# Ledger of designs, part 16: VH-VL binders against Adventurous-gliding motility protein Z (aglZ)

Target 1, 119 residues: Adventurous-gliding motility protein Z (aglZ), of Myxococcus xanthus (q1d823r4to122)
Amino acid sequence: RVLIVESEHDFALSMATVLKGAGYQTALAETAADAQRELEKRRPDLVVLRAELKDQSGFVLCGNIKKGKWGQNLKVLLLSSESGVDGLAQHRQTPQAADGYLAIPFEMGELAALSHGIV
Short names: E, the ipSAE of ESMFold2; O, the ipSAE of OpenDDE; V2, 0.75 times the mean of E and O plus 0.25 times the DockQ between their complexes.

## First folded at step 8 (VH-VL; framework fv_trastuzumab)

Design te6 (from td4 with heavy chain F105W; at its last look DockQ between E and O 0.05; V2 from the best seeds 0.00; counts 0 for: pae E 7.9 > 2, placed apart)
Fold by ESMFold2, look of step 8:
Structure te6 (fold): chain C 119 residues (1-119), chain A 123 residues (1-123), chain B 107 residues (1-107)
Amino acid sequence: as target 1 above (119 residues)
Amino acid sequence: EVQLVESGGGLVQPGGSLRLSCAASGFTFSRYYIHWVRQAPGKGLEWVARIYPSRGYTRYADSVKGRFTISADTSKNTAYLQMNSLRAEDTAVYYCARVGFSSGWYPGYFDYWGQGTLVTVSS
Amino acid sequence: DIQMTQSPSSLSASVGDRVTITCRASQSIYDYLNWYQQKPGKAPKLLIYAASSLQSGVPSRFSGSRSGTDFTLTISSLQPEDFATYYCQQSYSTPYTFGQGTKVEIK
């Protein structure tokens, strides 16, 4: 099960389509607040998380996930369009590091491969 | 060498329209967010809009939403700001800027700026 | 919208002085805070990103720090070329917002 947190609806649907085609069940959240409600309802195997959300930075939500707010060892794949590949590498060095990173744009095959490798 | 060059500024009457250009060179244009930031005479900086050129992802400040449109042509390495229904408070130097990376890990810092182009809205 | 309250609005200092400029966010923005220098007639120039990271080519006399929602730009030994206006800018969320600026006058 994958929770996709992305404010751009068409992009979120595109990612959901790819992951469903790879055999995952998916849920969508457009905001950090919606994502938190989904996390409280059901624990996913992976959160695919956009850093650039409407209401809160995905880096902040990633930090809360990694501090264990909804359980230990919840996996996060962090996506960003406003960070370069080197900037994402620096986030990996923090205590709030995600389990994987993708700079936007990316090939959807990379999304599927990284999601599989993380879970 | 990274360069951003604005053009298209000038004098325009209230209610008029103007189109600004931001010509980019020295980097892979489609892989960077391009922003417009403005500065009214004698005043501080105000963020206006941003676009991710390869996907067309846009965001706008509330003060310009519905009046301004940011766009990009990746074949020309150029971003545009179409300004409609101009008001006196839109008078400013308009800068284009790109988001930096390579030595940071979070979005939204502007590592390169153009020289600016002046827009004056006056009747 | 996140308000950035910058102080002081202006200051005068002598060459060699330690100068501090502060910026406070109206809510938590973590380390999503940048500092820029702008000289008259010129575009802004990035000094500090991520609250404390020094941009390439910026002299080491510039530094940034964070305590909660309070951010500080420090010039450890003011030089004549540091005459400029300085701005903080949050990049936690759109719309990105700037402090009102601090004009640093040398004499």
Scores: ipSAE 0.010, ipTM 0.554, lowest interface PAE 7.9, mean pLDDT 85
Fold by OpenDDE, look of step 8:
Structure te6 (fold): chain C 119 residues (1-119), chain A 123 residues (1-123), chain B 107 residues (1-107)
Amino acid sequence: as target 1 above (119 residues)
Amino acid sequence: EVQLVESGGGLVQPGGSLRLSCAASGFTFSRYYIHWVRQAPGKGLEWVARIYPSRGYTRYADSVKGRFTISADTSKNTAYLQMNSLRAEDTAVYYCARVGFSSGWYPGYFDYWGQGTLVTVSS
Amino acid sequence: DIQMTQSPSSLSASVGDRVTITCRASQSIYDYLNWYQQKPGKAPKLLIYAASSLQSGVPSRFSGSRSGTDFTLTISSLQPEDFATYYCQQSYSTPYTFGQGTKVEIK
């Protein structure tokens, strides 16, 4: 199961379509708060997490996930359109780094490939 | 008006080098990928490389990897293709084209193309 | 890499004819498929994106459809200006790959 945390609705649906086609079940969250509620309800195998959320940084949420009860066992693919190559590279050097990083915009095939590599 | 204008093509010997330019106008580099696509005489289209100018994201076709370098100068709204170790099979019209996206996802359609610049690699 | 198998390589048709060109992807690319028209000495022109979306300014006689990994470009009634070479192109993943092209010639 994959939780997609993305505020851009159409983008989230596009990602869900690709991930479902790859054999995953998907759930959607529009905000960090939604994501946290979903995580409490049902643990996913992978969180596809947009860094740019309206209520909280996805980087911070990623950190909270990695520090939380699931720890390093919950995989995170972090998407970002603002951090650039350097920002993502810096984040991956932290103890609470995501398991994968993808710069927006990207080809959906890359999303599918990375997801398969992580889960 | 969106415009892409390639330049820098010409005749070069095998093993030689050439630098192509793609001058863009009528739109903002920060919102588009710039791609190079080539077409050998009388043949089909072949994707060569791409760059997201504002962030430096690059990808290359295996056929040109290690020999070609795509780059961009955002201050000039210009993308470049540095071609080294040129081979006869690199002979083609080289097009630059922009690729748009919507809501962060990348559909990958080339909605605008330059007129192309001919590169001929021959002894 | 994803292969795009385009057919036919060429066809002859008359003005007013219904023309169909097909492309098959070697794997699922969902709707990340575009169609282009190219005339001699000119750059390709985008006709259809996302398998079935008509590019702005393109005549409505052009349409695209998808069935799994099979894609179809249809010209409902061929016009004189439609004689050209057409290409499909997948944008699901890099490297982007094109079909071999279909040359639509005057019968």
Scores: ipSAE 0.779, ipTM 0.917, lowest interface PAE 0.6, mean pLDDT 93
ESMFold2 (binder alone), look of step 8: mean pLDDT 92; pTM 0.938

## First folded at step 10 (VH-VL; framework fv_trastuzumab)

Design tf1 (from te1 with heavy chain G104N; at its last look DockQ between E and O 0.61; V2 from the best seeds 0.00; counts 0 for: pae E 4.0 > 2)
Fold by OpenDDE, look of step 10:
Structure tf1 (fold): chain C 119 residues (1-119), chain A 123 residues (1-123), chain B 107 residues (1-107)
Amino acid sequence: as target 1 above (119 residues)
Amino acid sequence: EVQLVESGGGLVQPGGSLRLSCAASGFTFSRYYIHWVRQAPGKGLEWVARIYPSRGYTRYADSVKGRFTISADTSKNTAYLQMNSLRAEDTAVYYCARVGFSRNFYPGYFDYWGQGTLVTVSS
Amino acid sequence: DIQMTQSPSSLSASVGDRVTITCRASQDIYDYLNWYQQKPGKAPKLLIYAASSLQSGVPSRFSGSRSGTDFTLTISSLQPEDFATYYCQQSYSTPYTFGQGTKVEIK
């Protein structure tokens, strides 16, 4: 079960298609608030999380997820187009690091492969 | 108008080095992947390498890993392919190409190509 | 790596003919498949992207379709300027890979 948190609808759908093809069940959230609702509702195994969200930083949301009740059972793949390699690298050094990182743009095969490696 | 112009091709001996350039214009260079694709004489197309100029993300074909280096200078809107330890099988026309994308596809397609530059590796 | 098996390697056709070229991916690449036309001494030209989207400026006689991992480029009515070599290419993952090409020759 994968929750895709992405405000770009078409992009989210593209990712969902690829992940479904890889055997995952997918749900979509457009905002951090939506994501939190979906987390409670569906309890996904993996959150594919865009860092750039409309209502909250995905980095912050990732931190909250990792500090929360989910523990290590909830994996996070963080996507970012802002921080670049350096920003993502810095986040990796935090106690609330994601389980994977992808820089946008990426080949969808990378998403599938990385997701598969995480869960 | 989007343009890509390759240069730097020529004749080189096996084991030699050559640096190709791809000068880009007509688009925001930093927001597109730039790829190198080569074509041996009378043969098909072979992907070589790609770079995202603003971030330096690179990938290479196994056939050139460790020998070729793709780079970019965003201040010059130019991508480069440094080719070392050249082999006869590296003989090809080398094209640089831009990869376009849409909201649905990341990344997408080679929508613009340079005219190519010939690299001949021969004794 | 993803292999793209393109067929046929060559074909002979006449002006006005319907031409079909096929490309099969070794795994699911979804719609991340593009078609190119190349004429001698020239760089490839994008015809179709995302399996079935016609590139701007490309004649409508060109079309692309997908069925699973099978992709088809169709020229509904071959024109004199269409005699060329055509390539499929996947962009699902690196390394990007091309089909071996299909040379469309005049009969």
Scores: ipSAE 0.884, ipTM 0.943, lowest interface PAE 0.5, mean pLDDT 94
Fold by ESMFold2, look of step 10:
Structure tf1 (fold): chain C 119 residues (1-119), chain A 123 residues (1-123), chain B 107 residues (1-107)
Amino acid sequence: as target 1 above (119 residues)
Amino acid sequence: EVQLVESGGGLVQPGGSLRLSCAASGFTFSRYYIHWVRQAPGKGLEWVARIYPSRGYTRYADSVKGRFTISADTSKNTAYLQMNSLRAEDTAVYYCARVGFSRNFYPGYFDYWGQGTLVTVSS
Amino acid sequence: DIQMTQSPSSLSASVGDRVTITCRASQDIYDYLNWYQQKPGKAPKLLIYAASSLQSGVPSRFSGSRSGTDFTLTISSLQPEDFATYYCQQSYSTPYTFGQGTKVEIK
């Protein structure tokens, strides 16, 4: 099960298509608020999380997930278009670190490989 | 009109270096992936490297990793391929190409190509 | 690395014939498959992207299709200007890889 948190709907669908082909069930959320409602409904194995959301930073949501707000050991793959490789490397060293990181833009094969390695 | 113009090719001895340029015009250079693809004489196409100029994100083929460096100067709308430790196997026409339908999420397909520049590596 | 197996290596056909060129990926690449035409002494030209989408300015006699990891380029009515070598290319993951090419010769 993968929850995809991404405000750009066509991009979210493209990711969902690849992850479904890799054997995951997927759910979509366009905002951090929608993601939180989905997390309360059912626990995913992985959250694919965009840092640049309209209503809340995905870094903040990642932190809440890693504090255990919706359960322990919930995996996060964090995507960012604005932080770059250096900004993601800095976040990786914090106690709120995600389980994996991808700098946008990336090839979809990379998404599939990292998701598999995390879960 | 979208244009890509390669330059900097030439004859070089094995172990030598060359720097190729890809001058771009007619589109927002910093927002598109720029790739290098090469074609040895009489052979097929081989992908070499790519860069996303606004962020400097790069990827390389294993055959050139550690020897070639792709870079970009957004103020000049130009991508570069620095080729070091050249080998006879690097002899090819080198094309630069743009990825089409960029939405800053993921690379796509090569919708525009330059004319190519020949690199010959021989004693 | 993802291998792209293209067939045939060459073919000859008459003007007006329907021709097909096949490309097989060594793993699932979804619709991240593109087709190019290359004439002697020229850079490749994009024909089809995303397996089946026709690039702007390309004649409608060109079409692409996908069945699993098998991809097909079809020229519905071969024209004299279609003498060229055709390549498939995957953009699912780096390194991007190309088929070995198919040379189309007009009888």
Scores: ipSAE 0.338, ipTM 0.782, lowest interface PAE 4.0, mean pLDDT 88
ESMFold2 (binder alone), look of step 10: mean pLDDT 91; pTM 0.930

Design tf2 (from te1 with heavy chain S102P; at its last look DockQ between E and O 0.69; V2 from the best seeds 0.00; counts 0 for: pae E 3.6 > 2)
Fold by ESMFold2, look of step 10:
Structure tf2 (fold): chain C 119 residues (1-119), chain A 123 residues (1-123), chain B 107 residues (1-107)
Amino acid sequence: as target 1 above (119 residues)
Amino acid sequence: EVQLVESGGGLVQPGGSLRLSCAASGFTFSRYYIHWVRQAPGKGLEWVARIYPSRGYTRYADSVKGRFTISADTSKNTAYLQMNSLRAEDTAVYYCARVGFPRGFYPGYFDYWGQGTLVTVSS
Amino acid sequence: DIQMTQSPSSLSASVGDRVTITCRASQDIYDYLNWYQQKPGKAPKLLIYAASSLQSGVPSRFSGSRSGTDFTLTISSLQPEDFATYYCQQSYSTPYTFGQGTKVEIK
């Protein structure tokens, strides 16, 4: 199961399509608030999380996930555009580091491979 | 106007080295992947390497790994392909190309190509 | 690596003919398939991206379609400027790979 947290709907659907083809069940959330509601309802195996969300930084949500709010084994793949690339490098150095990072843009085959390796 | 101009091709002996340049203009160089694609005379297209200039993220085709190095100098808006240990099968026209982003994600298609520069490896 | 099998390797056609070129991927690549046209002595030119999206400035007689891992480039009514070699290319995963090309010649 993968929860995709991304405010750009077409991009979220593209990722969902690839991950469904790779054998995952997917759910979508456009905001951090929606993502938290989904996490409270059903625990995914992986959260694919955009850092640049409209209501809250994905880094903050990743931190709450990694502090164990929804369990210690919840995996996170953080995505960021070029404007957030320095943030990815710095976040990787923290105790709340995600399990993987992808800078946008990336090949969709990389998303599928990295998600499989994390889960 | 987006423009890519290759240079540095020529005749070289097997085992030799050559550096190709790809001078870019008309776009924000550091925000686009730059690729090298080659075409042997009378043959099809073969992807060689790519770089994301702002971060130096690189990937290579297996046929060139360990022999070729792609790099970029963002202050000069130029990508480079350093080719070492050249072989006869490296003889080709080498194109540089960039990737377009009409959807805001990586579509992986080459919307602009340079004119190509010929590399001939023969003894 | 993802193998792209393109057919036919060449074909002969007349102006006005409908031309169909196919490309098959060795695994699912979704819509990450592009088509290029190349004339002798020139760099390739993008025609179709994302399997079916027409690049700006490309005539509407060109179209692309996908059925699973099979992709088709269609030229509905061949024009004199369309005699060229055509390549498919997958952009799903590195290394990017091209089909071997289809040369469209004057009959």
Scores: ipSAE 0.357, ipTM 0.783, lowest interface PAE 3.6, mean pLDDT 88
Fold by OpenDDE, look of step 10:
Structure tf2 (fold): chain C 119 residues (1-119), chain A 123 residues (1-123), chain B 107 residues (1-107)
Amino acid sequence: as target 1 above (119 residues)
Amino acid sequence: EVQLVESGGGLVQPGGSLRLSCAASGFTFSRYYIHWVRQAPGKGLEWVARIYPSRGYTRYADSVKGRFTISADTSKNTAYLQMNSLRAEDTAVYYCARVGFPRGFYPGYFDYWGQGTLVTVSS
Amino acid sequence: DIQMTQSPSSLSASVGDRVTITCRASQDIYDYLNWYQQKPGKAPKLLIYAASSLQSGVPSRFSGSRSGTDFTLTISSLQPEDFATYYCQQSYSTPYTFGQGTKVEIK
């Protein structure tokens, strides 16, 4: 079960297609608030999380997820187009690091591969 | 008008080095992937490497890893392919090509190509 | 790596013929498949992207379709300027890979 948190709807759908093809069940959230609701509702195994969200930083949300009740059972793949490689690298060094990072733009095969490696 | 112009090809001995350039114009260079694709004489197309110039994201074909380096200078709208330890099998026309984003989020297709530059590796 | 198996390697056809070229991916690449035309001494030209989307400026006689991992380029009525080599290419993941090409020759 994968929750895709992405405000760009078409992008989210593209990712969902690839992940479904890889055998995952997918749900979509457009905002951090939506994501939090979906997390409670669906309890996904993996969150594909955009860093750039409308209502909250995905980096912050990732931190909250990792500090929260989910523990290591909830994996996070963080997507970012803002901070680039350096920003992602910095986040990796935090105690609430994601389980994977992917810089936008990326090949969809890379998304699938990373997801498989994480979950 | 989108244009890509390769240069730097020529004759080189095995073990030698060559640096190709791809001068881009007519588009925002920093927002596209630039790829190198080569074609040996009378053969098919082979992907070589790619770069996202604004961030330096690079990928290489296994056949050139450790020998070729793709780079870009956004201030010059130019991509480069530094080719070291050249082999006979590297002989090819080298094309640079832009990868477009059909839906704006992921790379999709080579919509613009240069005319290519010939690299001949021979003793 | 993803292998693209293209067939046939060559074919002979006449003007007006319906021409079909097939490309099979070694794994699911969804619609991340493009078709190119190349004439001697020239760079490839994009014909179809995303499996079935016609590139701007490309004649409507060209079309692309997908069935699972099988992709087809169709020229509904071959024109004199269509004699060339055609390549499929996947953009699902790096390394990008091409089919071996199909040379369309005059019968």
Scores: ipSAE 0.879, ipTM 0.944, lowest interface PAE 0.5, mean pLDDT 95
ESMFold2 (binder alone), look of step 10: mean pLDDT 91; pTM 0.932

Design tf3 (from te1 with heavy chain F105Y; at its last look DockQ between E and O 0.62; V2 from the best seeds 0.00; counts 0 for: pae E 3.2 > 2)
Fold by OpenDDE, look of step 10:
Structure tf3 (fold): chain C 119 residues (1-119), chain A 123 residues (1-123), chain B 107 residues (1-107)
Amino acid sequence: as target 1 above (119 residues)
Amino acid sequence: EVQLVESGGGLVQPGGSLRLSCAASGFTFSRYYIHWVRQAPGKGLEWVARIYPSRGYTRYADSVKGRFTISADTSKNTAYLQMNSLRAEDTAVYYCARVGFSRGYYPGYFDYWGQGTLVTVSS
Amino acid sequence: DIQMTQSPSSLSASVGDRVTITCRASQDIYDYLNWYQQKPGKAPKLLIYAASSLQSGVPSRFSGSRSGTDFTLTISSLQPEDFATYYCQQSYSTPYTFGQGTKVEIK
């Protein structure tokens, strides 16, 4: 089960298509608030999380997820176009680091490959 | 109008080096991937490398890894392909191309190409 | 790497003919498949992107379709200017890979 947190609808759908093709069940959330609701409702195995969200930083949400009740059972793949490679690298060094990082734009094959490696 | 113009091709001996340039205009250079694609005489197309100029994201074909370096200067809207340790099999017309995007598809397609520059590696 | 197997390598056709070119991916690439036309001494030209989307300015006689990992480029009625080499290309993952090409020649 994968939760895709992405405000760009078409992009989210593209990712969902690829992940479904890889055998995952997918759900979509457009905001951090939506994501939190979905997390409680569906308890995904992987959150594909955009760093740039409308209502909250995905970095912050990732941190909250990792500090929360889910522990290591919930994996996070963080997507970002904001900070580039350096920003993502910095986040990787934090205690609440994601399980994977992907810089936008990326090839969908990368998404599939990383997801497989994480979950 | 979107334009890509390659330059820098020529004759070089095996083991030599050459630097190709791809001058881009008519679009926001920093928001697109720029790719190099080559075509040996009478042969098909072969992907070589790509870069996202504003962030320096790069990828290379295995056939050129360690020998070729793709780079970009956003201030000049120009991408480069530094080719070292050239081999006869590197002989080709080298095209630079822009990757466009459409809704729901990331990344996209080569919507604009340069006219290519010929690189001939021969003793 | 993803292999793109294109067929046929060449074909002969006449003006007005329906022409079909096929490309098979070695794995699922979804709709991340593009078609290009190339004439001698010229750069490739984008015809179809996302498997079935017609590029702006491309005649409607060109169309693309997908069935699983099989992709088809169709020219409904071949015109004189359509004699060229055509290539499929996947953009699902790097390295991007092309089919070997199909040369459409005059019969």
Scores: ipSAE 0.838, ipTM 0.930, lowest interface PAE 0.5, mean pLDDT 94
Fold by ESMFold2, look of step 10:
Structure tf3 (fold): chain C 119 residues (1-119), chain A 123 residues (1-123), chain B 107 residues (1-107)
Amino acid sequence: as target 1 above (119 residues)
Amino acid sequence: EVQLVESGGGLVQPGGSLRLSCAASGFTFSRYYIHWVRQAPGKGLEWVARIYPSRGYTRYADSVKGRFTISADTSKNTAYLQMNSLRAEDTAVYYCARVGFSRGYYPGYFDYWGQGTLVTVSS
Amino acid sequence: DIQMTQSPSSLSASVGDRVTITCRASQDIYDYLNWYQQKPGKAPKLLIYAASSLQSGVPSRFSGSRSGTDFTLTISSLQPEDFATYYCQQSYSTPYTFGQGTKVEIK
């Protein structure tokens, strides 16, 4: 099961389509608040999380996930646009590091392969 | 106006080296992946390599991995293909191309191509 | 690596004919399939991206479609300037791969 947290609807749908074709069940959340509601209802195996969310930084949400707020060992794949690439590199060095990182833009085959390797 | 201009092609003996250049203009060079695609005389198209110039992230076709190196100099808006240990089968016209974007993902379509530069590897 | 099987390798047609070129992917690539036209001595030109989206400046007689892993380029009424070689190309994953090409020739 994959929870996709991304405010750009068409991009989120494109990722969901590829992950569904790879055998995952998917759920979508457009905001950190929606993602938290989904996490409270059902624990996913992986959260594909955009760093640039409008209501809360995806780095903050990743930190809450990795601290165990919704269970231990919940996997996170963080995504960021060009403007956030250096932020991804720095976040990787923190104790709240995600399980994987992708800089936008990326080939969808990379999303599928990295998600498979994480979960 | 988006423009890509290749240079540096020529005749080289097997085992030799050659460096191709791709001078780019009319777009934000560091924000786009730059690719090399080659075409042997009378043959189809073969993808060679790509680079993200801002960070130097690269990918290579298996046929060239370990022999070719793609690089970029963002201050010159130029990508390069260093070709070492050249073989006869590397003989081709080498194109550089830019990848267009749609809706926040990398669709991999080559919307702008250079004119190509010929590399001939022969005795 | 994702193999792209393009057919036919060549065809002969007359001006005004409807031309269909097919490309099959060796695995699911969703809509990450592009079509190019290439004339002798020239760089390829993008016609169709995302399986069915027409590139700006390309005549509407060109269209693309997808059914699963089968992709089709259609030229509804062939014009004299359309005699060229056509390539499909997947952009789902590196290495990007091309079909072997389809040469469209005048009868």
Scores: ipSAE 0.382, ipTM 0.789, lowest interface PAE 3.2, mean pLDDT 88
ESMFold2 (binder alone), look of step 10: mean pLDDT 92; pTM 0.936

